# Ledger of designs, part 31: VHH binders against Bifunctional chorismate mutase/prephenate dehydratase (pheA)

Target 1, 371 residues: Bifunctional chorismate mutase/prephenate dehydratase (pheA), of Buchnera aphidicola subsp. Baizongia pistaciae (q89ae5)
Amino acid sequence: MTLKNALLAFRNAINILDKNLINLLAKRKQLSLNIAHTKVKNNYPVRDIEREQMLLKNLTILGEKHFLNKKYIESLFSIILEDSVLTQKKWIKKYNLNKYKLEKISFLGSFGSYSHLAAQKYAKKHSKILTDKIYKNFSDVITSVEQQQSTYAILPIENQSSGLIIEVYKLLQKTPLFIIGNIYIHANHCLLAKKYTPILKIQKIYSHIQPFKQCSKFISLFPNWKLSNTTSTSEAIQHVAKENDNTIAALGNESYGELNKLEVIAKNISNKRNNITQFIILAQKKTYITNKKTHLKTIILISKKNENCEKIIRNILHKNKITLLKLKYYVTSKVLLEKIFFIEIENIYCIKHILKQFTIEIKCIKILGCF
Key: E = the ipSAE of ESMFold2; O = the ipSAE of OpenDDE; V2 = 0.75 times the mean of E and O plus 0.25 times the DockQ between their complexes.

## First folded at step 14 (VHH; framework vhh_7d4b_2)

Design R4 (from Y3 with D59N D62F; at its last look DockQ between E and O 0.79; V2 from the best seeds 0.58)
Fold by ESMFold2, look of step 14:
Structure R4 (fold): chain B 371 residues (1-371), chain A 121 residues (1-121)
Amino acid sequence: as target 1 above (371 residues)
Amino acid sequence: QVQLVESGGGVVQPGRSLRLSCAASGFTFSDYSMGWYRQAPGKQRELVASIRSSGDYTNYAFSVEGRFTISRDNSKNTMYLQMNSLKPEDTAVYYCARGYSWGDEYWFDVWGQGTQVTVSS
């Protein structure tokens, strides 16, 4: 029993020390919030790489003085510093939302969806802090900007696997809003499960139809898996996150898995990695592009009853030495022989003179954006 | 006054066929993707099939591929599900849904009340 008493005493001492370590980490995190407040007031960046490197060097020297391995201390404090940076970034974002009226971006989807990721990417690209507004249909997304409830809307217009998102193009014909930019999102299908879930213990996979098809080669490696369809990948991820079951997984995007505290068990598991969705940004006001004057994109909608519209469009562009970036169409009526063309062109100057030629030869034209 | 009304459900023997219809009203049918979902007792609602607004892109659950066919007639504002080679595991309430789909994204905002399909053992 003397050996048992010594072990219990050491284990109790360790438990006390661990509680103190947690308390100190919590206090350090609170100080990181005070630092974020100071950085906002003085307009300093959140990350100070030189300060972080100096701190790590000093801590490894101190740690070695106390007989702690250099790499151990570097790894430990690198984790702590990264958490500190994330904490400060989150606080500054929340502070700005509360102190200044922030512009809003509307989209259809959910938090963690590809539309949400596209909105975040747009915000980062243009150094904006935007408040997300989520709607249940594309019409409401567009209306929110038309009625100035939001500044921007972001909508998908094409997916490489399914083609044009015709529903959005139909709305673009009707709206007075302008396209002011593009964002491209690569699908990143991941197998997601609770932490510490071995892939060989998984028995059932949740997702909607399309990811099962897109990841069929990977799924075929596990023929015993039972596939369960859900309304969306987001619902699948939420279901797995809610259940306390280490035999189930979800197939969906990495970002939403992380938001729901799921672990990535396997990533980049799509049959083909090149599944890109193009998103456009709509706004009330046209964009004057001050940072890129030499290569503007113009997006044009053409509605025409003419069998040779594509040849006419290409001839006009060739005659005027205009680079055609994208030409797509969909058929609105086979019996009336109606098509709607969506064209992206590259030009250096205002295309007013070229539009006169289009108007003469192709009468139903609408400029959707120049950016 | 957006409305989706399912019909064509019933009791059928294994191996037989049923055809479900979904009549849509109160919106421009051709502006939306449509889907069929089903929910068996005690189970989650699952997507069976979807069809985009033009009718030229369809998706099916693996369990129904080759047996079920989704279609739409935009002139009649109606979507259909032809269910062949029915199995007892196909027993469920089938729901019509309206929304948008692209790639692996499915976003439905309007649902019907459902129609019961029972495949006897």
Scores: ipSAE 0.522, ipTM 0.822, lowest interface PAE 1.9, mean pLDDT 82
Fold by OpenDDE, look of step 14:
Structure R4 (fold): chain B 371 residues (1-371), chain A 121 residues (1-121)
Amino acid sequence: as target 1 above (371 residues)
Amino acid sequence: QVQLVESGGGVVQPGRSLRLSCAASGFTFSDYSMGWYRQAPGKQRELVASIRSSGDYTNYAFSVEGRFTISRDNSKNTMYLQMNSLKPEDTAVYYCARGYSWGDEYWFDVWGQGTQVTVSS
């Protein structure tokens, strides 16, 4: 191995570690927010100096065990702790100012679901808290926000494999909530098993039907594997985690595997690497439907009965010099030739005036959001 | 009241066919994805087949693919499962379910009481 190659390898290894550090810090920040929430509910102070000192002391001792300089560790974790405190203070301040009940994010399904992942991603980015409630349907998720139990709802609208999620679009027609953002989640399936499980010892794998199909090429490499269907990837992972069996594995998301103390045996095992689900964030905030230059796009829902409805829509947009970013539709009635369109356009100042042009043969037109 | 009622189960010999029906009431049937689950004694409940609201997209478990066909008639608020070439391993209670499906996620919130399917010589 040339010196150059060796250096490159080490550098790459360091890069990987750095990424891991960032991820860990992000997780810690999330926990800090949870702590803030708990403190506010129980009227605890944000700063606990004694605890901080003790923590630093313990961390320095731990650092020494790993031959890390005491001052270095102290300095590093002092920064981390300060960030935690600031994060908490900021959150509490916002909480108090807005008398906003617990800014919670509602999503469909249990922990470990892709909706959960989306919600977690959003929460991390925006310093929000996830709901503890498990919702079993999209309607309840939306209702939770409408009833001010949660501040935000995260719902999937499109998957690259299965297409548009029509159920959500139908709900969007009825809800007074607005779309305030998007999140994209990659469905990266992994083979997950108990720690130190060799892949060749696996005899049975658990998964939802779709991941099995999506990983069919990989699975085909192991013809002796028994396949067992579960209702979800989360369930598959939980099952493997609960069993004292080193010959079983699950297909699922790496993050949830880790939460359940499973190890990734194989990564990137999907036939297609770009299975993406688009999620939307819903909120009650009307203020987002503004013609502010800061908004990038407006989302419109149009229901129309006509074979040429798409052409009509496109023509109207063109005539008004509106840039179309995305146009999706689904057929609601083949007999009636009714289609519901989900349209993303560049934000324009006079969208309401333009929408009046769509009045012919339109069953419904609704601005879903601007962000 | 939202309700799902399964029918069509019974005892059949291997190689024979059965057709299950699920009658839906109390909700807009055409707005929901539907699915069939089954649970064999001592086993976990497993998805057998699913169908989207429009009927344009179906999924099957590997074990039943090519033998079972899921369909729906939205005008009748009914979902069907045509089961051909039945095997003893298909013996289970079959459940109808209402819910949502996308990609690799399925969430069902309403279930029927189930219908017994027994395949035995």
Scores: ipSAE 0.505, ipTM 0.811, lowest interface PAE 1.0, mean pLDDT 86
ESMFold2 (binder alone), look of step 14: mean pLDDT 86; pTM 0.867

Design R5 (from Y3 with S54E D62Y E65K; at its last read DockQ between E and O 0.38; V2 from the best seeds 0.65)
Fold by OpenDDE, fold request of step 17:
Structure R5 (fold): chain B 371 residues (1-371), chain A 121 residues (1-121)
Amino acid sequence: as target 1 above (371 residues)
Amino acid sequence: QVQLVESGGGVVQPGRSLRLSCAASGFTFSDYSMGWYRQAPGKQRELVASIRSEGDYTDYAYSVKGRFTISRDNSKNTMYLQMNSLKPEDTAVYYCARGYSWGDEYWFDVWGQGTQVTVSS
């Protein structure tokens, strides 16, 4: 191995570790928010100096055990602690000002589903504590937000393998809600078990029906495995975590495994590799196309009865020097030649004027959101 | 009331064909994906086929691929399953289901009462 190759390998390893560090810090921040929530509910102060000092002391001792410099560890964790305090203060301040009501996020699926993961990812990204509300159909998901039962709705709009989720687009045409964000989720299941469980010792696996189907090829490699259905991925994982049995495992995502102190014994066991689903977040809040260059894109829905509608749309965008980011459509009626277009364009301030140019045989034109 | 009613089941010999129908009522049929499930004795319910709301995308279980065809007529609020080259292992209660599907995800929330399909010599 050439010195250069060795260095590259080490550098790559460091990069991986750095990524892990960032992930750990992110998790810690989330916990800080949870702590803030708990403190507010119980009227506890944000800062506990004695606790902080003790924590730092313990961490420095731990660092020394790993041959890390005491001052370095102290400095590093002081920064981390301060960030935590600031995060808590900021959150609490907001809570007090707005008489914070527990915000809810609605989605179709089950606990541990990809929709749930999307919701969690969104919450994490925006440093929110959200209560999950599960529904059985997309209509109810949207209605929950329309009726102000939930603040947010998570809906899938596109899957890499199956294309546009037409059923959601139909709902988007009717709802007064706005798209305020998007989340991409990679469908990737893992086999999760207690620490140090050899895969060959597994006798029974627990899973929601979906992951069983999604991992059928992998499962087929182990014909002796007993399969047990659970009501949710989370239930499967929790079951395995609670049982003192090293011969059982669960199908689920790595994140849930970690939360439940299970180890990933197999990765990437989904039938479809790189299966990505795009989720959108809906809310009542109009993201005003504010003059603030803070938004990256505008999403437009156009329903038109014309075979050449795509060409027309493209021409209009071109004429106005608008960058088209994405154009997708589906046919709603073959007989009537009706198409619904889902269009992503660069954020422009004059979008309303441009939309007025779409005059011919338009059934519906709607700005779905800007973000 | 949301209702799904299956019909077309029966007893057939191996190699024969059946056509199942599912009549939907109480909801906007074209707003939902539909699917067929089956449950054999002593086995779990399994997906047979799914079809999107506009019929533009269909998916099949590997065991029925090439033999079964799912279709729908939104004007009639009816979904169909054409089953050709039936095998004894196709013996099951077949259920119509309403829901959503994308990628490898299948979320169905309403089910019919089921129709018995028996394939025997």
Scores: ipSAE 0.854, ipTM 0.954, lowest interface PAE 0.6, mean pLDDT 88
Fold by ESMFold2, fold request of step 17:
Structure R5 (fold): chain B 371 residues (1-371), chain A 121 residues (1-121)
Amino acid sequence: as target 1 above (371 residues)
Amino acid sequence: QVQLVESGGGVVQPGRSLRLSCAASGFTFSDYSMGWYRQAPGKQRELVASIRSEGDYTDYAYSVKGRFTISRDNSKNTMYLQMNSLKPEDTAVYYCARGYSWGDEYWFDVWGQGTQVTVSS
């Protein structure tokens, strides 16, 4: 009775003290967040090992003054300090993500398309978080950046199986935007089906005419397959994903297949290995100047109406010992012998002088970018 | 007003030829790839042929390769499909499309109303 009441009183007192301890820990945690804000503004590191060791030393001295074991205090405050460091790191990570407003990247395509994959690869390469903006027309993709609705545009300029994407080069002649980088994407044709679909159970393949053509050797290994054309590889993948039929598959890209929860049954099944698409990134001049780093390439557009233009270009580069990385052209008129040249050269110390020589000897020159 | 108008369809006997035309207006024709699609009764729409903006690259469905020829005249804003050795399975509504193509990518955003081709005896 008398013992039972005393024990209850002590337990109640301990409960009150525990509530106060929790409140103090919560207040200490809030101060850690304020410290994180200060450290970000002054670029101080989150972890200061020397300060931490000094604090532990002082706390053990104070603890022993109050009859608390040194090892007990060291253990307790080591836990508290590690929580403080984790709290500060988490806050700083969140703060940095919010500080960098999500920039937008514009492209023609869909989720899982090669343009989408190229946008993701660009974001990863440059440690950026980008919001995708999808358009139905290359002109609208470019306009979105010209009007500052997006920061970047990504467009294909060449595919190794089908050549230059002349439609994009025509837009490059008109736009004031600058090329600030490029991305290469391998067209990895894959056989895609619902999970746990054995290849020998597949009877019908959906795809565009291009993957059927490009994978004909692989397809010939399965003469029982029925081939069904679709308007796009994306449509084929969506069709297989929607149907409750585990004897069908699609031929298309891996990324869009995985987005639609399909399994890769076979990979790298193209007749030729080198089906690479080159994408460029366009941005406003101010973004180009702000984000400029060490540049290794210069891309030049040259419009020329004479038959010796290629020889002139090669002579200028040879005289100045400049590496020609890429020279491509398309014919605008066979009757008028008109060509438009696109040149990629390595960026060198004297590039401004060489570009001036180009403008003197070839008057129709536009510099598209340096990256 | 962006518009694609197909013509040249009709009823024809097997083994004969037809030439389809697609007249384009309201946009710069030479800035785009063009394509022919077809939709047979009860079937999904399928690509027949495509042509790049300068005629620099063409592609064909397996079933029409060697029989059909796609071409364009940018001075007349017109695309053509020459269809030789026609077969009953070529019976479909043929659609003209405008957009872009490269590799195994086909992105078309403007379509015509279609023209009927019927191959029967």
Scores: ipSAE 0.643, ipTM 0.886, lowest interface PAE 1.3, mean pLDDT 82
ESMFold2, look of step 14: ipSAE 0.549; ipTM 0.856
ESMFold2 (binder alone), look of step 14: mean pLDDT 85; pTM 0.864
OpenDDE, look of step 14: ipSAE 0.746; ipTM 0.919
ESMFold2, look of step 15: ipSAE 0.588; ipTM 0.859
ESMFold2 (binder alone), look of step 15: mean pLDDT 85; pTM 0.861
OpenDDE, look of step 15: ipSAE 0.767; ipTM 0.936
ESMFold2, fold request of step 17: ipSAE 0.601, 0.605; ipTM 0.862, 0.874
ESMFold2 (binder alone), fold request of step 17: mean pLDDT 85, 85, 85; pTM 0.860, 0.858, 0.861
OpenDDE, fold request of step 17: ipSAE 0.850, 0.748; ipTM 0.952, 0.919
ESMFold2, last read: ipSAE 0.628, 0.624, 0.605; ipTM 0.883, 0.876, 0.874
ESMFold2 (binder alone), last read: mean pLDDT 85, 85, 85; pTM 0.859, 0.857, 0.859
OpenDDE, last read: ipSAE 0.851, 0.847, 0.851; ipTM 0.952, 0.952, 0.952

Design R6 (from R1 with D62Y E65K; at its last look DockQ between E and O 0.38; V2 from the best seeds 0.00; counts 0 for: pae E 2.7 > 2)
Fold by ESMFold2, look of step 14:
Structure R6 (fold): chain B 371 residues (1-371), chain A 121 residues (1-121)
Amino acid sequence: as target 1 above (371 residues)
Amino acid sequence: QVQLVESGGGVVQPGRSLRLSCAASGFTFSDYSMGWYRQAPGKQRELVASIRSSGDWTDYAYSVKGRFTISRDNSKNTMYLQMNSLKPEDTAVYYCARGYSYGDEYWFDVWGQGTQVTVSS
């Protein structure tokens, strides 16, 4: 008959050892997190197959010295190693998501405005996840980045129909922020409805009042349509997407419609065709990184009180074989014959030489960005 | 302190003219686009006219085009609305606004208290 006390003593000893094993596994897992921190800081990959295989080999040899089965040790540490890799991948993914979640892009506008669309297009183009921060004026947008409350600002600089947005250019003269990119947005309203909605079955259109005004010629082709105002085009699109109703449609942007699984029933229906707005992205210089996969360009502000400034600029660029991409100006004083020029040039060569030539011929020059 | 003060409203007969003024203070007037809005009782506030900071570009609501003229004098920090051939449907409170206008979008952040325009016999 077996002594109950001997078995109980062995069971208690095993329980103590199991607690120690759990503690060691926890400590090992914490070191795997410390390794993830190091890999992020030094740009090393998570998986190192050669290292993992060598570790398994060494552990099976050590296990055999302690009379532990080779297959047992191999299976055990394979599980531990895969958990380590998974832990590191999850931590790095969360770290990257939190970093992008903290980054903010500031703009003037509203949900569904062209500034908002430009911000989304910039984020997609650069594989970023950005939090929108909307302001009521351009000065506050710029200040938010200057004070590091946001990482990026997006601002319009030119509209095809109305020209230069002088208010933004005046702010560019004063800000230390750097232009790091641009985005072009078309005024492109679409008629959007649920999949398989015939246009002749549509009876009611939802949208904000402004798109109704801007698409009035198209809307006049369907005099029986009832127009229903919403507070935004986003609300209109969401409303139509929620309803299982093939007699309603929304008037708004194609990309928002597609995000809400709506079909484009009619495209390019705005009264003003080819109305393109150019947006720039501003950031602190410390966030600027040159991407060698794109053609670099430099944007320069030049102020001068001389009517011949355009010819001087063109001569300097021609002498140095520099491609002039854009030349725009506005008049600051007709009485004093003062103009401010905005110049976009291709920045393939040493720009310092060109800047020296500009300084000799033109008194006031500021580099606004290079990207 | 940013402030916009409208003046020049009143009661007039149809076909007559009025000139509204908007005096601006507390900011650099020449850095902003300006606009006139109006609101009739029971209706939404609507854009009447806008003018860019330099005065080189203007935009008008269809209902007032050809009859109303927006202008600005940056040396006097003042915007104007010349309203000719007034109609009873022009009756509203007229507000001046400061902000930005470009292309198809209008973004105004500061508003005046408004001035009443009444067109009746």
Scores: ipSAE 0.429, ipTM 0.789, lowest interface PAE 2.7, mean pLDDT 81
Fold by OpenDDE, look of step 14:
Structure R6 (fold): chain B 371 residues (1-371), chain A 121 residues (1-121)
Amino acid sequence: as target 1 above (371 residues)
Amino acid sequence: QVQLVESGGGVVQPGRSLRLSCAASGFTFSDYSMGWYRQAPGKQRELVASIRSSGDWTDYAYSVKGRFTISRDNSKNTMYLQMNSLKPEDTAVYYCARGYSYGDEYWFDVWGQGTQVTVSS
């Protein structure tokens, strides 16, 4: 192995570790927010100096056990703790100012779902809190925001494999909520097993039927594997985690695997590497339908009956010199030639006037949001 | 009240066919994806087939692909499962379910009581 190759290998290893560190810090930050929430509810102070000192002391001792410099560890964790405090203060301040009920995010499914991942990602980015309530359908997720139980709802609208989620679009037609953002989640399946499980020792794998299909090429490399169906990937992971069996594995997402103390045995095992789900964030805030220069796009939903609906829509946009960013549609009725269009356009000042031009054979036209 | 009622189950010999029906009531049927699940004795409940709200997309378990056909009639608020070339391994309680499907996620919130399908010589 050339010196150059060795260095490269070590550098790559360090890069991986750095990424892991960032992920850990992010998780810690999320926990800090949860702590802030708890403190506010119970009227605890944000800063606990005694606790912080004790924590630093313990961490320093731990560092020494790993032959890390005491001052280094102390300095590092002091920074981390300070960030935690700041995060809490910022959150509490916002909480107090807005008398806003705990800005909770509602999403579909249990922990480990892609909706959960999306919600987690959004929460992390925007210093929000996830709801503890498990919602079982999209309607309830939306209703939770409408009833002010949560501040935000996260719903999927499109998946690269399955296409548009028409059920959500139908709900969007009815809800008074607005789209205030979007988030993309990569659906990367992993093979997950208990720690130190060699892949060749695996005898049985658990998953929902869809991931089995999506990972069929990978699975085909192991013809002796028994496949067992579960109701969800989360269930599969939980099952493997609960069993004292080192010969079983689950297909699922890495994050949920980690949460359940499973290790990734294989990554990127999907037939298609770019399975992305687009999620939208819904909120009650009417103020987002503003032509603020800061907004990049307006999202419009149009339900229309006509074979030429797309052409009509495009023509109207063109005539009005509106830049079309995205146009997607779903056929709701082949017989009636009914389509639901999801349209993203560049923000314009006179969108309401333009929408009035869509008069013929329209069942519904709605601005879903601007952001 | 939201309700799903399965029918069409029974005892058949291997190689024969059955057609299951699921009658939906109490909700807008056309707004939901539907699915068939089955649970054999001692096994976990598994998805057999799924169909989107418009009926334009269907998904099947590997074990039933090519033999089973899921369909729906939104005008009748009914979903069907045509089961051909039945095998003993298909013996299970079959459940109708309402819900949502996207990508690799299936979320069903309403279930029927189930109908027994037995395939035996």
Scores: ipSAE 0.577, ipTM 0.838, lowest interface PAE 0.9, mean pLDDT 86
ESMFold2 (binder alone), look of step 14: mean pLDDT 86; pTM 0.864

